# VHH binders against q9y6x5, part 364

Target 1, 379 residues: q9y6x5
Amino acid sequence: LPPKLLLVSFDGFRADYLKNYEFPHLQNFIKEGVLVEHVKNVFITKTFPNHYSIVTGLYEESHGIVANSMYDAVTKKHFSDSNDKDPFWWNEAVPIWVTNQLQENRSSAAAMWPGTDVPIHDTISSYFMNYNSSVSFEERLNNITMWLNNSNPPVTFATLYWEEPDASGHKYGPEDKENMSRVLKKIDDLIGDLVQRLKMLGLWENLNVIITSDHGMTQCSQDRLINLDSCIDHSYYTLIDLSPVAAILPKINRTEVYNKLKNCSPHMNVYLKEDIPNRFYYQHNDRIQPIILVADEGWTIVLNESSQKLGDHGYDNSLPSMHPFLAAHGPAFHKGYKHSTINIVDIYPMMCHILGLKPHPNNGTFGHTKCLLVDQWCI

## First folded at step 16 (VHH)

Design gb89 (framework vhh_surovatamig_d1)
Fold by ESMFold2-Fast, scan of step 16:
Parts: sequence; structure tokens; C-alpha cells
Structure gb89 (fold): chain B 379 residues (1-379), chain A 125 residues (1-125)
Amino acid sequence: as target 1 above (379 residues)
Amino acid sequence: EVQLVESGGGLVQPGGSLRLSCAASGFTFSDYAMHWVRQAPGKGLEWVATIKQSGSEKDYVDSVKGRFTISRDNAKKSLYLQMNSLRAEDTAVYYCAAKYRYWEAFYEPRSYDYRGQGTLVTVSS
């Protein structure tokens, strides 16, 4: 009887939402499982980087997905959403579904988790769905549960990704209680649907389920804009990524670009690549640009324009507003246990342990998650 | 080669209507969420409306809700914006735009995968 694990992500689910809104279905899930109140994600606190950190246990500088928009200085390649299927961008790490398929001769299944539609080290998830935001949560769940029950070799690792509450967090901002309440109630109903479907199919008692997210959300405002055009002319640099972490590729001398930027706003920090704080683990990769701008929480970097985003993320990973949570249920997990904080890179070695896989070298610490697990002695 | 070609712009009186069209080629149109973004004279880019791949999920900026309707025809590879009760503030160049991934760039008009050349809409007497 091989162990099975389903990893579910609700994009942009800030940890503090659990304290400010009612989640009856999620609370029932937690009551018979475990809750990690805060997950300290990796910098930068964005979707693609953090989703890949969850499944590799690596910091962004190590796994190579350093932003949602990237430029590789060595190969001169550009990464964008329309060309994210080039394995080049993903091949600096081995995600857990690849390890699962190669070590144990088992199958993996994926409903739109970032990277699962890409052949990484010549290995693609055994079952997967191409990204399509119109595909309902129900259809994603139908495919995942069908593959969990009807596959040979057996599917032992499955992933399910959902775009909310991130999209609504950006549109309304986390302080819009009326709109966020409606969105989060719908998310909780989807969690109820997930549990009900697994129970109906006889999967619930023997399946390990992790519900987590990649980052949080913070309130933005038109009163908190940094106009980059007031700092420097467009002719001096190529913009690789804009906000809240701007990636600057100089067209002139790097020091001249740095000097034009360094005193432009009291609400952003300007770093030469080698001066990026060590605590970010955001330095040792060719895809990290020569100059990085980091906006203060709630500040948006713009190009002589207003911003329509009322919420955003990507900020300093020490900020509690950037933290998601982790909840889990299943035979590997204690019942009714609450833990304060883990690092997002710790999820990978924990999942490898549950599946009986040998983890690739990683930045996670298994000891940080051992108190969640029934087969571990928590001291 | 990817192309998005807008049409249907022009001069219209306040309270009037226009229908913008966008013809797409060079990519699998049905795989992309489609957007209308606009730029008023001397202003930055503003997201106006979004329609997901199937056409069932739509969203609008508050200032145009109830006045504008976004639609798509995947068989014809075309995007539309029906603009009713037009106001002077709607004067702008309107761009058709495509975004494959839903995340991060939905309300960031500069980060879309593809954008057309634009069609000018002028609302004046």
C-alpha cells in the first residue's frame, strides 16, 4: 500500500485571513489534522518562484525561477508567461513529481501546478492538464481524483492549483472586507467540495492532503506610488520586471544607473546584485539582474502612471502579510496539532518523507516539520 | 507571427455607442484570456475589461460597468467590446491584449503577452 499525497494550492491565501473570516469547512479539516499558522515563503514573494520552492525545497537563486518575468544574462533568453514551457527555465532543480516517477516507479498527476506541463530533466508529470483559467475547480478535482483511483503505475503524488484568492486580492485589496468575505467563503466551499469528493470516492482515510499557498497579500493605494520615470530615463536601462521588485538591466555603466536610482525614493531600497541582503537568498543566479529595486510594503513601482492594483505581493518575505499558511490531514499527520511557523522550503523534505522518497539536496530542514508527523518523535 | 488588429474606433458624440473588434492570428486564441486596455491622451495604460478562455467569466473596471460589454468568438478568433453611453472620459486609444497565465499581470497592462496597435476612440461633440 504505497502512501499517497495530494498537494493543493489556493494562490494568494494570506495566513491572517484565517483569523479575520469564517472558514467552517477548512476549520473542520484542521480539527482532524494539523495547522501551521505561518509559512515563511522565499523572496521574492511571487507565484512562480514560491510554487517551485514548495516542490523543490530550494531558494529561488538555487532553483532558477527567480521571478514571473526573467532574463538570463548568459544565454540571452527571456522568460514570459507565453513561453514558460521552455525546460531551460525549470531545469536548475528537480521537482518532487519527477523524483516520485524516477525513484519509486510511480505516477504523478497535476491540475495546473506551475511547471507540471513542462518536461523537466526529460520527465513530465504522468498525468497533467495544460493551463486554462476557465477550467473549474470541480473539473480539476474530477481529473485528479480519477487519476488517483484509476492509474497504473499508481498515482502517489498529485497537485491541484487554484488562482483565487489572489486575483480578487489584487483587484479589491485585502482590506475590502465585503468583497474578500464573498471570495473567501467561495474558497471555503471549494474545500468542502474537495473533502466531500474524497470521502465519496473512498480516498479520504488513506490520502494525505496538504492545503497551502504561495504568498499573502498587502493593501496598495494610489497614494503609495514610486514613479520610476522620475528617477531615470528609459534609454539608460532595460526593465526585466517592475513591481514591487524591479529588475534593472543597465544599457550604460551599472554604477551610473545605480547612482540615478539610489536616492530617488525613501520607499524603495536599491541594491547592486552583490549587495542584496544575504537573508533573501536572492543573489547567486544569472537570472537575477545587476540592479534590484525593492519597494516597501504597500508601495507600487510605476512608469508615470497610476496602478489599478489595490492589493499586491512580492515584498520582503519577513512581512507577515506575505505569509501563507499550511493545513494538512491524513494518515501521516497528527490530529488537532497547531504549529507556529515553518519555512516554505521545509515542505519539500516533509513531502519526500511521507512518500518514502530520497530528497535531492535542498534548503529545507526536516526537523522543522517533524512535530506534524505521527511517525516522528517531537522533542 | 502574432498579430492583434483592432478596428471600430472613431469620433462619436457623448451618449453614443461604438463596437470595437480585434482580429487575432499567429497563436491559439482559445488558450488565452483576452483583455481590453486603453490609454487616454497624456495618461498611462488602464485595464478596462477581461474575458477568460471560454467566454463565461468576465470582469470590468468600475467606471465602465453596465456600459461596456466584452465578448469573444473563438471560432472567428475575434474579441469585441460593445461600448454604450460613451462619455468624454472614455476618449482613449483602445488596445486588444492577450495573457496566457491568469496571475500577476491581470491588472498590469504593460505585462500582457501580446498587444495590438490600438484604435482611437474620441468622444466629443
Scores: ipSAE 0.709, ipTM 0.876, lowest interface PAE 1.7, mean pLDDT 92

Design gb9 (framework vhh_surovatamig_d1)
Fold by ESMFold2-Fast, scan of step 16:
Formats: structure tokens, C-alpha cells, sequence
Structure gb9 (fold): chain B 379 residues (1-379), chain A 125 residues (1-125)
């Protein structure tokens, strides 16, 4: 029987939530599996970029999903969370479900993982749900488990995406212990439901399950706003993305726009594209705009307006507040093993190994994850 | 074609009331969270109030809490804002706005999928 893998993402699940809150169901999952305490995500620490990095093993400059809002100056195309279905944006990489389906007698299934409802290199996930935020976790789980049991060719790779705790993290902020406790308890209950469903259907013992996230969350405040309108007039630039990483397309000379911005606030860094720090791996793609503004942790960039966001992400990927975790269970994984840290790009080559797929060239290092796997020697 | 058409704006004295309406067409209204956002003269957009798809959860900017009430009628594909105890500071163009995907953009007034043409509310003596 071919190996099977279910990849689950809880959006915005900050790694240190595991230390500050009780997760009885997740703890039981980890007890008989593995835990990576911190996953160093890619910059910028946003939903679409990091979800695509998980399934391609590539930095954003290489896979082309460089933000949640993008503009291509040559084609005049715009990308956003409501306009994400043009294959043009996704075609700079080959995600794992495409590679899985190109092997003989394999199918993929998806419950709303970013990109799975888009044909990429003329290949769409064999089974998928169009994104709809009103669809319950239970309905997503029902479809995924149905496809895992009832598909020909067999589904060997499946994905499941859930919007929490990101939505509540933005609304309440991660420091609201009362509201976040309630939200995180519900997520733990959903993990319990997931495990119970897989056991009931006879899938649990032979299925590899990864539970992870794309980023964390940090506390924001009305006292920590950067008003871009106090720095520069709207007539000098087109705004492609705003906060906490602003993407600036100059309408006048780039140097003049840069000079107006560079000393405007002590709470953001202003970069010409070629001066973006190499450690971000965020430079070598035409979709990265000529000037990038990076707000300091907890600061929000605004246009002479209020912001009611009490939590946000997108900040520097070296910040522990931006890091998710990874937990896994199944025949490929050790039992009761804890690992300190991996890079988010390392998940892809690990998943390819589990599925017996040849990975496309990628930025991950298989050696970083081999200690998690029973068929590997770890010293 | 997606359309959001606001109505009900006008001139009102401080302490007065107005009810804004927004008629939606061209999309599945019940699948979208709906918001009112406003722009005062010479200022940027400010988020005012939000209502979730079912109408069960509502949120407001602090300055309007207790004075404004957001509501929706999914059968009529309409969004409403009841504005009471109006102040000079409430003077703005009010926009109806729709958000489909991800909550993270919800409290930022420039992150909506659709926005109407606006209706002017002037509060002056």
C-alpha cells in the first residue's frame, strides 16, 4: 500500500501558545508522535507566502507568492486574497500535490489549502473544495476522509486548512488570555475530533498526519501606528501592500520616494529592493516592489486612519512571535521525540521522502528533519 | 456585476439620528461579512462596524459603541447602520464594504473585496 500523508494547517498558531495554554488532545497526539517546538518561517510572515513555502520547499523570491497582495508591472495583473485564482501567480514553483499526481496511480485531495483550487502547471488537486470561509471544520474533515477512503487512483496526499487561531489573534491580540484561551480550547477540541474520526474510519494507524501552521501573532496597539501620510503624499507612489510590510511602487524618481520615507519613523526600516537583507531571501523576484517598508514588531502602518487590529503578523521571521510549530504522528515518525527547530522550507523534502516522491530543486535541507523519521539514522 | 449602493445620508443636527442602507447585488450576500467604513473630509478611511455572515456577531469602533447599530437582512440582501446621538466628528462619507476571505484584513479599512460609492453624512448645527 502506498504511504499516505494528511497535512493540516491551523492559521496563525504561534509556537509559544503550546507553553501558555492546555492542549490535552494535541498533547496526546505529540506523546505518540513528534514535536518540533519552533518552525522558522519565510519572510514575509504572511498566510499565502508561507503556505506555498510549506508545499514547495522554496523561499518566496523563488516560488513567486511574495505577499498576500502583489502587482506585476509588465502584465498589469493584481493578486489579493479575493483575486488569487490566476495560475500566472502560482506557476513559478511546483507544489507537492502536482508532483504527487504526476506519479503513476496517485491522487491528491484538498480542503481549502491556499493554491489547491488553482490549476498549476495545468494540474489541479484531484479533489478540492473552493475556498469558502463559512464551511465548517467538520465539513472539511468529512470531505477529506471520504476522499482518503473512496478514491481511484488512491489519494496519497491530502491537505486541510482552518482559519483559526489567526482570525481571533487579529481581533483580540495574543495577550488577551481570556479570549485566546477559549479559542485555543476549541482548536484542541477540533484536533480531538480529527483523531477520533481517523480512528473510527480505520485510517489512524496507516496515515501520516502533520499538524502545523504558517506563522505566529504579535500584539498591536493604537499607540503603535506609523502614519504613512505624514511621510509622503499619495501622489508620489502606488501602494501595493500596506502592513506590516509595505510594498511601494514609485510614480516619480525612486530615490526621491526613498529619501522621503527613510527617516520618517524610527519604528520601520526602509529598503531599496537591492538593499533588503540577504537573510530574508526576499530580493530576486520581479513581484517584489522597488521600495519595501518593514515595521518593527507590534507596529502598524496606516494611511491617516485608525486600525482596530489588536494582533498582526508579517514581521521579521527571526522573531519568535512569528514562529509556528510542527507536530506529526504516523508510521513514518518516531514516538515521543522532541526537536528544537527546523526551517519551514524543510517540510517539503521531508514530505517528499515520506511519499516516495523525487523533490523538485528546493531550499530545504532533508538532514534537518531526518531525526523525526523512523527509517533514518539520527546522530 | 457586483454592486453595493448606499442610501440614507444627509444633513442632520448634533444629537440627531440617521439610518443608512446598503443594497447588494451580483454576489452571494450571505457568504460575506459586511462592514461600514467612513472617510471624514481630508482624512483616511476608518472602520466603523462589522457584522458576520449570519448576523449573530457584531463589532464597533469605540467612538460609536452604544450610539450606532449595524444589522443585515440576508433575504433582502441589505446592510443597515442606525446612527443615533450624532456628533460633528461623525461627519464623513459612509461606505458599505464586503469581505469574503480571511479575517486578518477585516479591521483594516482598505482590505475589503467590494466597496460602494458612499453616502455623505453631514452633522452640523
Amino acid sequence: as target 1 above (379 residues)
Amino acid sequence: EVQLVESGGGLVQPGGSLRLSCAASGFTFSDYAMSWVRQAPGKGLEWVATIKQSGSEKDYVDSVKGRFTISRDNAKKSLYLQMNSLRAEDTAVYYCAAKYRYWEAFYHPRSYDYRGQGTLVTVSS
Scores: ipSAE 0.419, ipTM 0.698, lowest interface PAE 2.9, mean pLDDT 91

Design gb90 (framework vhh_surovatamig_d1)
Fold by ESMFold2-Fast, scan of step 16:
Structure gb90 (fold): chain B 379 residues (1-379), chain A 125 residues (1-125)
Amino acid sequence: as target 1 above (379 residues)
Amino acid sequence: EVQLVESGGGLVQPGGSLRLSCAASGFTFSDYAMNWVRQAPGKGLEWVATIKQSGSEKDYVDSVKGRFTISRDNAKKSLYLQMNSLRAEDTAVYYCAAKYRYWEAFYEPRSYDYRGQGTLVTVSS
């Protein structure tokens, strides 16, 4: 029987939540599996880019989903996360469900993971749900488990996406212990429901399950705003993305726009595209704009207005507040093993190994995840 | 052509009530989460309330919780906001707004797919 893998994402699950709140169901999962305490995500630390990096093993400049709102300089088209059905945006990479379907006689299943409702290289997930935020976690789980048990050819790779704790993290901020405790307790209960459902259906012992996230969350404030309108008139540029990483398309000379912005605030860095730090791996794509503004942690870029966000992400990927965790359980994984850090791009080649797939060229390093796996020698 | 048309605004005294309506056309209303967003005189846009596609899941900004009720009728392609116990601070132009994806902050005005032209609510003695 071919190996099976279920990849679960809880959007915006900051790694240090595990240290500050009680997760009885998640801790039971980890006790008989593995925990990676920090996953260093890709820059920009946003939902669409990082979800696509998990399933491709590529930096954003390589897979082409460089933000949740993008402009392509070659085609001159504007797109947002609400209009993501054009395969053009996704075709710069091959996600794992496409590889799974094309290399072997296998099926993939998806409950709302970004990109799974789009035909990528003429291949769409064998089973999928169109995005709808009203669909409960239970309904997503019911569909995934039905497809895992009742498909031909067999579903060997399945994904499940859930919007919390990101939505609540934005609304309340990660420092609101009362509201975040309530939200995180509900998520832990959903993890308990997931494990119980898999056990009830006889899937638990033979299924590899990864629970992870795309990014963390940091506290924002009305006292930490950067007003772009105080430094540059909107007639000089087109705004492609705003906060905390602003993507600026100049309408006049690039150097003039840069000079108006470069000393606008002590709490943001202003980069010409070619000067973006190499460590971000965020330079070599037509969808990265000529000028990028990067706000300091907890600062919000605004256009002469306030912000209702008490939490945000998108900041420098070296910040621990931006890091998610990874927990995993199943026949491929050791039991009771803790690992400190991996890169988010390392998840893809690890998943390919578990499924017996040949990975497409990627930015991950298999050696970084070897110690998690029972069939690998690790010192 | 996509349109969101708000109605029901007006002048009301503190403690009074108003019901706002929004009529949607030109898109598949039931596929979108719907929002009420307001702009007070001289201020930026403020998210007030969200209702998800099914109509059962709702969320509110803290200042209106218990006073405002959002609802929708997918068959009629209409969104409503019942506003009770109105305060001077509720004075604003109220906009109906549609959002397909729920990534990131759903209340961020720059992330809405569609927004109406607004209806003015004035709470004054």
Scores: ipSAE 0.675, ipTM 0.862, lowest interface PAE 1.9, mean pLDDT 92

Design gb91 (framework vhh_surovatamig_d1)
Fold by ESMFold2-Fast, scan of step 16:
Structure gb91 (fold): chain B 379 residues (1-379), chain A 125 residues (1-125)
Amino acid sequence: as target 1 above (379 residues)
Amino acid sequence: EVQLVESGGGLVQPGGSLRLSCAASGFTFSDYAMTWVRQAPGKGLEWVATIKQSGSEKDYVDSVKGRFTISRDNAKKSLYLQMNSLRAEDTAVYYCAAKYRYWEAFYEPRSYDYRGQGTLVTVSS
């Protein structure tokens, strides 16, 4: 019987929430499984890019989903409206569900993970739900478990995406302990429901389950705004993405635009594309714009306006506030093991190993996740 | 072609009421979360209210909670904003906006998939 894996993402689940709030159901899950306390995500620390990095093992410059809003200079295409269904945007990488389906006698299932409702390299997830934020966690879970039990060829890889605590993190900010406590308790209850459902259906003992997230969250404020209109007139550039990483497409000479921006704020770094720090791995792709602005943690870039966001992400991936965690349980994983840190790109080769798949070339290092797995010697 | 057409704006006295409507065409309305955003004179865009695809989940900016009600009719492909107890500070151009994915918060008024041309609401004595 082939190994099975369910990959669950709670969007925007900052790693240190685990230390500051009670998670009885998640703690029970971890007690008989593994915990990675910090996952160092890829830059920029946004939802679409990091979700695609988890399933490809690639940096954003390599997989091509470089932001939640992007422009391709070669083809003149825009990614932000309904064109997110265009395979063009997703075809620079091969996600794990595509590889899984191309192996003999295997299917994939998806409840709203980014990219799973798009044909990538002419392959779409065998079973999937069209994105709809009104669909409950319970309905997503019911569909995933139905497909795990009632599929031919068998579903061996399944994904489940949930929008919280990201939506509430943006609305209230991560420092609002009253509201965040309520939101995080609800998430813990959903984790309890997940485990109970898998046990009732006889899936729990033979299914590998990974619970992770794409990024964290940091506190923002009306006192920490960078007004871009104070630096440069909008007639000199096209804005592709705004905050906290602004993507600038010059309408005039690039050096002139750069000179207008470079000393505008002490709380923002301005980079020509070729000067973007190598550690970001955010340079070698036509969808990365000629000038990139990177706000300091907690600062919001605006266009002569206020911001309603009390929390945000997208910041430097070295910041602990941007890091999610990873917890896992199942026959592939040790019981009661705690690990400090892995890179988010390391998840992909680990998942390929668990499923017996040959990984596509990737930026992850299997050695970083060896200590989590029962069939490996820890180094 | 995709089109969002707002209507129902006008001049109203403080404490009065207005109902805004938005007619959608050219896309599958029921697949999109719908939002009202506004722009006051000399100010930037401000998110006001959001309603998810089914119509059961709604959210509001604090300044309008208890005064404004967002609703939708998926069969008629229409979005509504019932505005009660209007204040001078509510004076703005109101835009209907659509968002397919809720992976970025609706609080980012520049990240909507579609936005209409707006309808002016003036609250003045």
Scores: ipSAE 0.605, ipTM 0.833, lowest interface PAE 2.4, mean pLDDT 92

Design gb92 (framework vhh_surovatamig_d1)
Fold by ESMFold2-Fast, scan of step 16:
Structure gb92 (fold): chain B 379 residues (1-379), chain A 125 residues (1-125)
Amino acid sequence: as target 1 above (379 residues)
Amino acid sequence: EVQLVESGGGLVQPGGSLRLSCAASGFTFSDYAMSWVRQAPGKGLEWVATIKQSGSEKDYVDSVKGRFTISRDNAKKSLYLQMNSLRAEDTAVYYCAAKYRYYEAYYEPRSYDYRGQGTLVTVSS
């Protein structure tokens, strides 16, 4: 009886892959559903921050997952030493599965979505899988569909995360047409399997399904490296995060460190925290370091070494290469509707509306997604 | 408490073979993807090979593909690197490295949760 929603993320699925490669299964999904061609993600354009923004509707400075590697200046805690299950890091926001379980006394299910194996505000996803990158897409899908059909209280919100095409995007770069074609065809086949499984189980007609991603991917090169060691000795600072956004914690006077870095490379912007552009919404959090370095698209910050990544993300969120897409199908969504752009923070209030939940205060705008929904008037 | 202890390094002639081992303790080994990363004299860290939690998914840097084989024994909490047809360019300190969650590429050596102290491999006549 209650509405159900399955949220699927293919990590690093750049929006313009849709126009440069063939996706027969995804195209069939879209023609009977909706497509948002570009989703403007939050800065920095990294996996943990954007996955948490999707489920909270908040900018990174507000939800507290400001990078994949973090240091909290107030508590002196470090994120990067297998401490990602510490609720401290996730407690600055309330993700939708927590709201779903507390407001409506319904269950949530999760296959590997970041944060779902962590008790957040003393609430963990009702059903979840401990993270393991070796677990197949099929096994993740089997668990999700089992929980959607067999749970009491009913599972009304489910998430499914898959690491590709991000891993291959990093290894080969998005311009490697041969390797990326093979990887993306495999993903399209997984989408076909997803739809077929939902149809066979009688879930397809009554389940809302969103397929999206956290960010895109851009081509990198050994010819586009910024050697930080050529500009500053490592004894002057602690490195919290490196590339393409470096988070610098000074061991000496901040102004002195800034002066050593500010003209380090023509392909990198250096910001004191208070000078970070307002459009990034990346300033008001203790986990954002006193100096932030932002590399230009396709440039990699290194420490006197080569980089083995031929593709990367984390860059300026205004870059189309950093944007994912959103496709959706189900009773809440129009059929055959195409929309140009939304903000990634807009997904949360839309999902709350579909599930009948009262959203926590958030940075999304429901009006941006109303044209996707059958129960809304679009003018 | 967490320890990764590498062994099996040494001096070997070009074309020779070595088998590196890494003994893990202080964490649930089977929950982690495991990698070998190396550092040649005067150079930065280079990712060499990754093996995921189950042991069936493997990846290699191109320069060692077909020459090196990564493997793991979850019951023994051990990681291995069989190195064949060794070249002078393979001379490096080899580190065992562990990563729980995919959020940065496995090919990024600085993104690992744990790294051992290393074992030196010298390929020279």
Scores: ipSAE 0.715, ipTM 0.876, lowest interface PAE 1.6, mean pLDDT 93

Design gb93 (framework vhh_surovatamig_d1)
Fold by ESMFold2-Fast, scan of step 16:
Structure gb93 (fold): chain B 379 residues (1-379), chain A 125 residues (1-125)
Amino acid sequence: as target 1 above (379 residues)
Amino acid sequence: EVQLVESGGGLVQPGGSLRLSCAASGFTFSDYAMSWVRQAPGKGLEWVATIKQSGSEKDYVDSVKGRFTISRDNAKKSLYLQMNSLRAEDTAVYYCAAKYRYYEAFYEPRSFDYRGQGTLVTVSS
């Protein structure tokens, strides 16, 4: 029988929540599995980019989902939630569910993971749910487990996405212990439900399960705003994305726009595209704009207005507050092993190994995840 | 062609009530979470209330909680805001807004996919 893998994402699950709150169900999962305490995500530390990096093993400049709001200078197309189903945006990479379906007679299943309701290279997930935030975790889980048990060709790769704790992290901020405690307890209960459902259906012993996230969350404040309108007039540029990474498309000479911005605030860095730090791997794509502004942690870029977000992400990927974790359980994984750090791009080649798939060229390093796996030597 | 057309705004006394309506066309209304956002004179955009696709999940900014009720009719492709116990600080242009994915934050008024032209609500004696 081919190996099976379920990949679960809780959006915005900051790694240090594990140290500051109690997770009895997640802790039981980890006790008989593995924990990676920090996953260093890709820049920018946003939902669409990092979810696509998990399933492609590529930096954003390579897979083409470079932000949640994008402009492609070559085709002059705009990306937003209203047109995210255009395959054009997703076709610069091959996600693992596509590879899974094209190698051997295998099926994939998806409950709401970004990109899974889009045909990518003319291939859509064999089973999928159209995005709808009203659909409960239980309904998503019911569909995934049904497809894992009752499919021909067999479902060997399945994904499940949940919007929390990101939505509450934005609304309340990560420092709101009362509200965050309630939200995180509900997530732990959902993890308990997941494990119980898999046990009841006879899936638990033979299924590899990864629980991870795309990014963390940091506290924002009305006292930490960067008013872009104080720096530059709207007539000089088109705004492609705002905060905490602003994507600026100049309407006049690029150097003039850069000069108006470069010393405007001590709490943001201003980069010409070619000067973006190499460590970000955020330069070589037509969807990355000529000028990028990067706010310091906890600072929000605004247009002569306030912000209602008390928490945000998208900041420098070296910041621990931006890091998620990874926990895993199943026949491929050691039991009771803790690892300090991996890169988010390392998840893809590890998953390909577990499934017996040949990975597409990627930016991950299989050696970084070897210590998690029972069939590998830790070196 | 996407259109969101608001109606129901006007002048009302403090403590009064108004019902705002929004008629949607040009997209699959039932696939979108719907929100009301407002802009008071001399202020920025403020998110007020959201209703998810099915109509079962609702959220409000604290200042209107218990006074405003958001609702939708997917068959009529319409969004509503019942505004009770109105206060001077509720004076604003109210915009109907649509958001397909909640992968980021609906509390960011500039992140919405579509927004109408607005309807003015003035609360004054």
Scores: ipSAE 0.684, ipTM 0.869, lowest interface PAE 2.0, mean pLDDT 92

Design gb94 (framework vhh_surovatamig_d1)
Fold by ESMFold2-Fast, scan of step 16:
Structure gb94 (fold): chain B 379 residues (1-379), chain A 125 residues (1-125)
Amino acid sequence: as target 1 above (379 residues)
Amino acid sequence: EVQLVESGGGLVQPGGSLRLSCAASGFTFSDYAMSWVRQAPGKGLEWVATIKQSGSEKDYVDSVKGRFTISRDNAKKSLYLQMNSLRAEDTAVYYCAAKYRYYEAWYEPRSYDYRGQGTLVTVSS
């Protein structure tokens, strides 16, 4: 039967948490598997964009989920939680569960990974849970393991999403050692539960498991606010997204709006769409607005108000604070191997290789992940 | 049409109590996390409390912990905020807000799918 893969995401798990906090269960997982210390995510460093990049191997400008809040100038549609089930937003790419289901006799299973409850190119995950933040990690895991053992055609690709430590990172900030120690210990215990459940069910030795995240977290402060209302009157533009990357749709001449914004704060870069740095790969999509504002690390853009966020993400993807990690265990992976850095778009072609799938064209490079795999040569 | 209708606001003296209610219609209430958000005179929106879909998981801003209790009744499609030991600083318009999916912090008011028109709470002698 074909190889099986479980992809697990803990939202907002900053890479250097591994060095500053104790993770006995995760360290045992890594000891018999592989660790990538830093994963360089895509810009912007937000939840929906990076989760979709993991499963498509594409930059945001290519897969079309360019932010958590979007406006499409061609169709005049607005992306929101209420409209995130519209396939229109997700149809610019083919995620791995769709590819998995369309090749041979295979099924996919999903516990709340972004996009898995949406029919994309007329294909929805074979088994999935509707999103509900009240559903425990244990219930998500119970459904995934049931589907891995009791499905025909067999489930060969499964995903599991968990909202922490992102929610607590926003509330307390990553530098609150007391609160973050409690939260991260609970996550490590969930990883221990995951491993024990897979062992109990006889899945552990034959299942490939990847544990990763979409982004990190940086410390914010009420002393580091950029008041956009001090820069420009709200009558001059429509705000599509606010912080830390603001998406501005001008109601007047674009150059006039740009001139009002460009020197407003020393802690914010202002770009016309065509001037966005090429290294971001954030230009070639109608959902990217004509003017983009990028706040410096730890700064929050506000509209004449305070912010209750002590931690945030979305910042420049070159910042180590924005980077997650990747750990993996299973028959496809070496044991006890540590790698420094990969790009988040490299995960997709690696997963396709493990599953024996032909990948859709993508921005990842298989060569970057070769040293993690037992069936590849790495000197 | 989605509707969130708040009620129960009014004038109370410091140390008093009020119970706010929010009646929801036009969407599947039990699929949404619910929050109370307030706006004091001359200030921006401030998150107060969140309750997840099942009703068992709750969170509060530090200034109201031990004084306010958020609750919901999924059968009645209603959200509540029991406010005890009220202070002058609690004076605000209180909004109920609904959020389907976690992708931004619960206490980011702009990330909510739906918000009501508010009910005014004035704490004054």
Scores: ipSAE 0.732, ipTM 0.884, lowest interface PAE 1.6, mean pLDDT 93

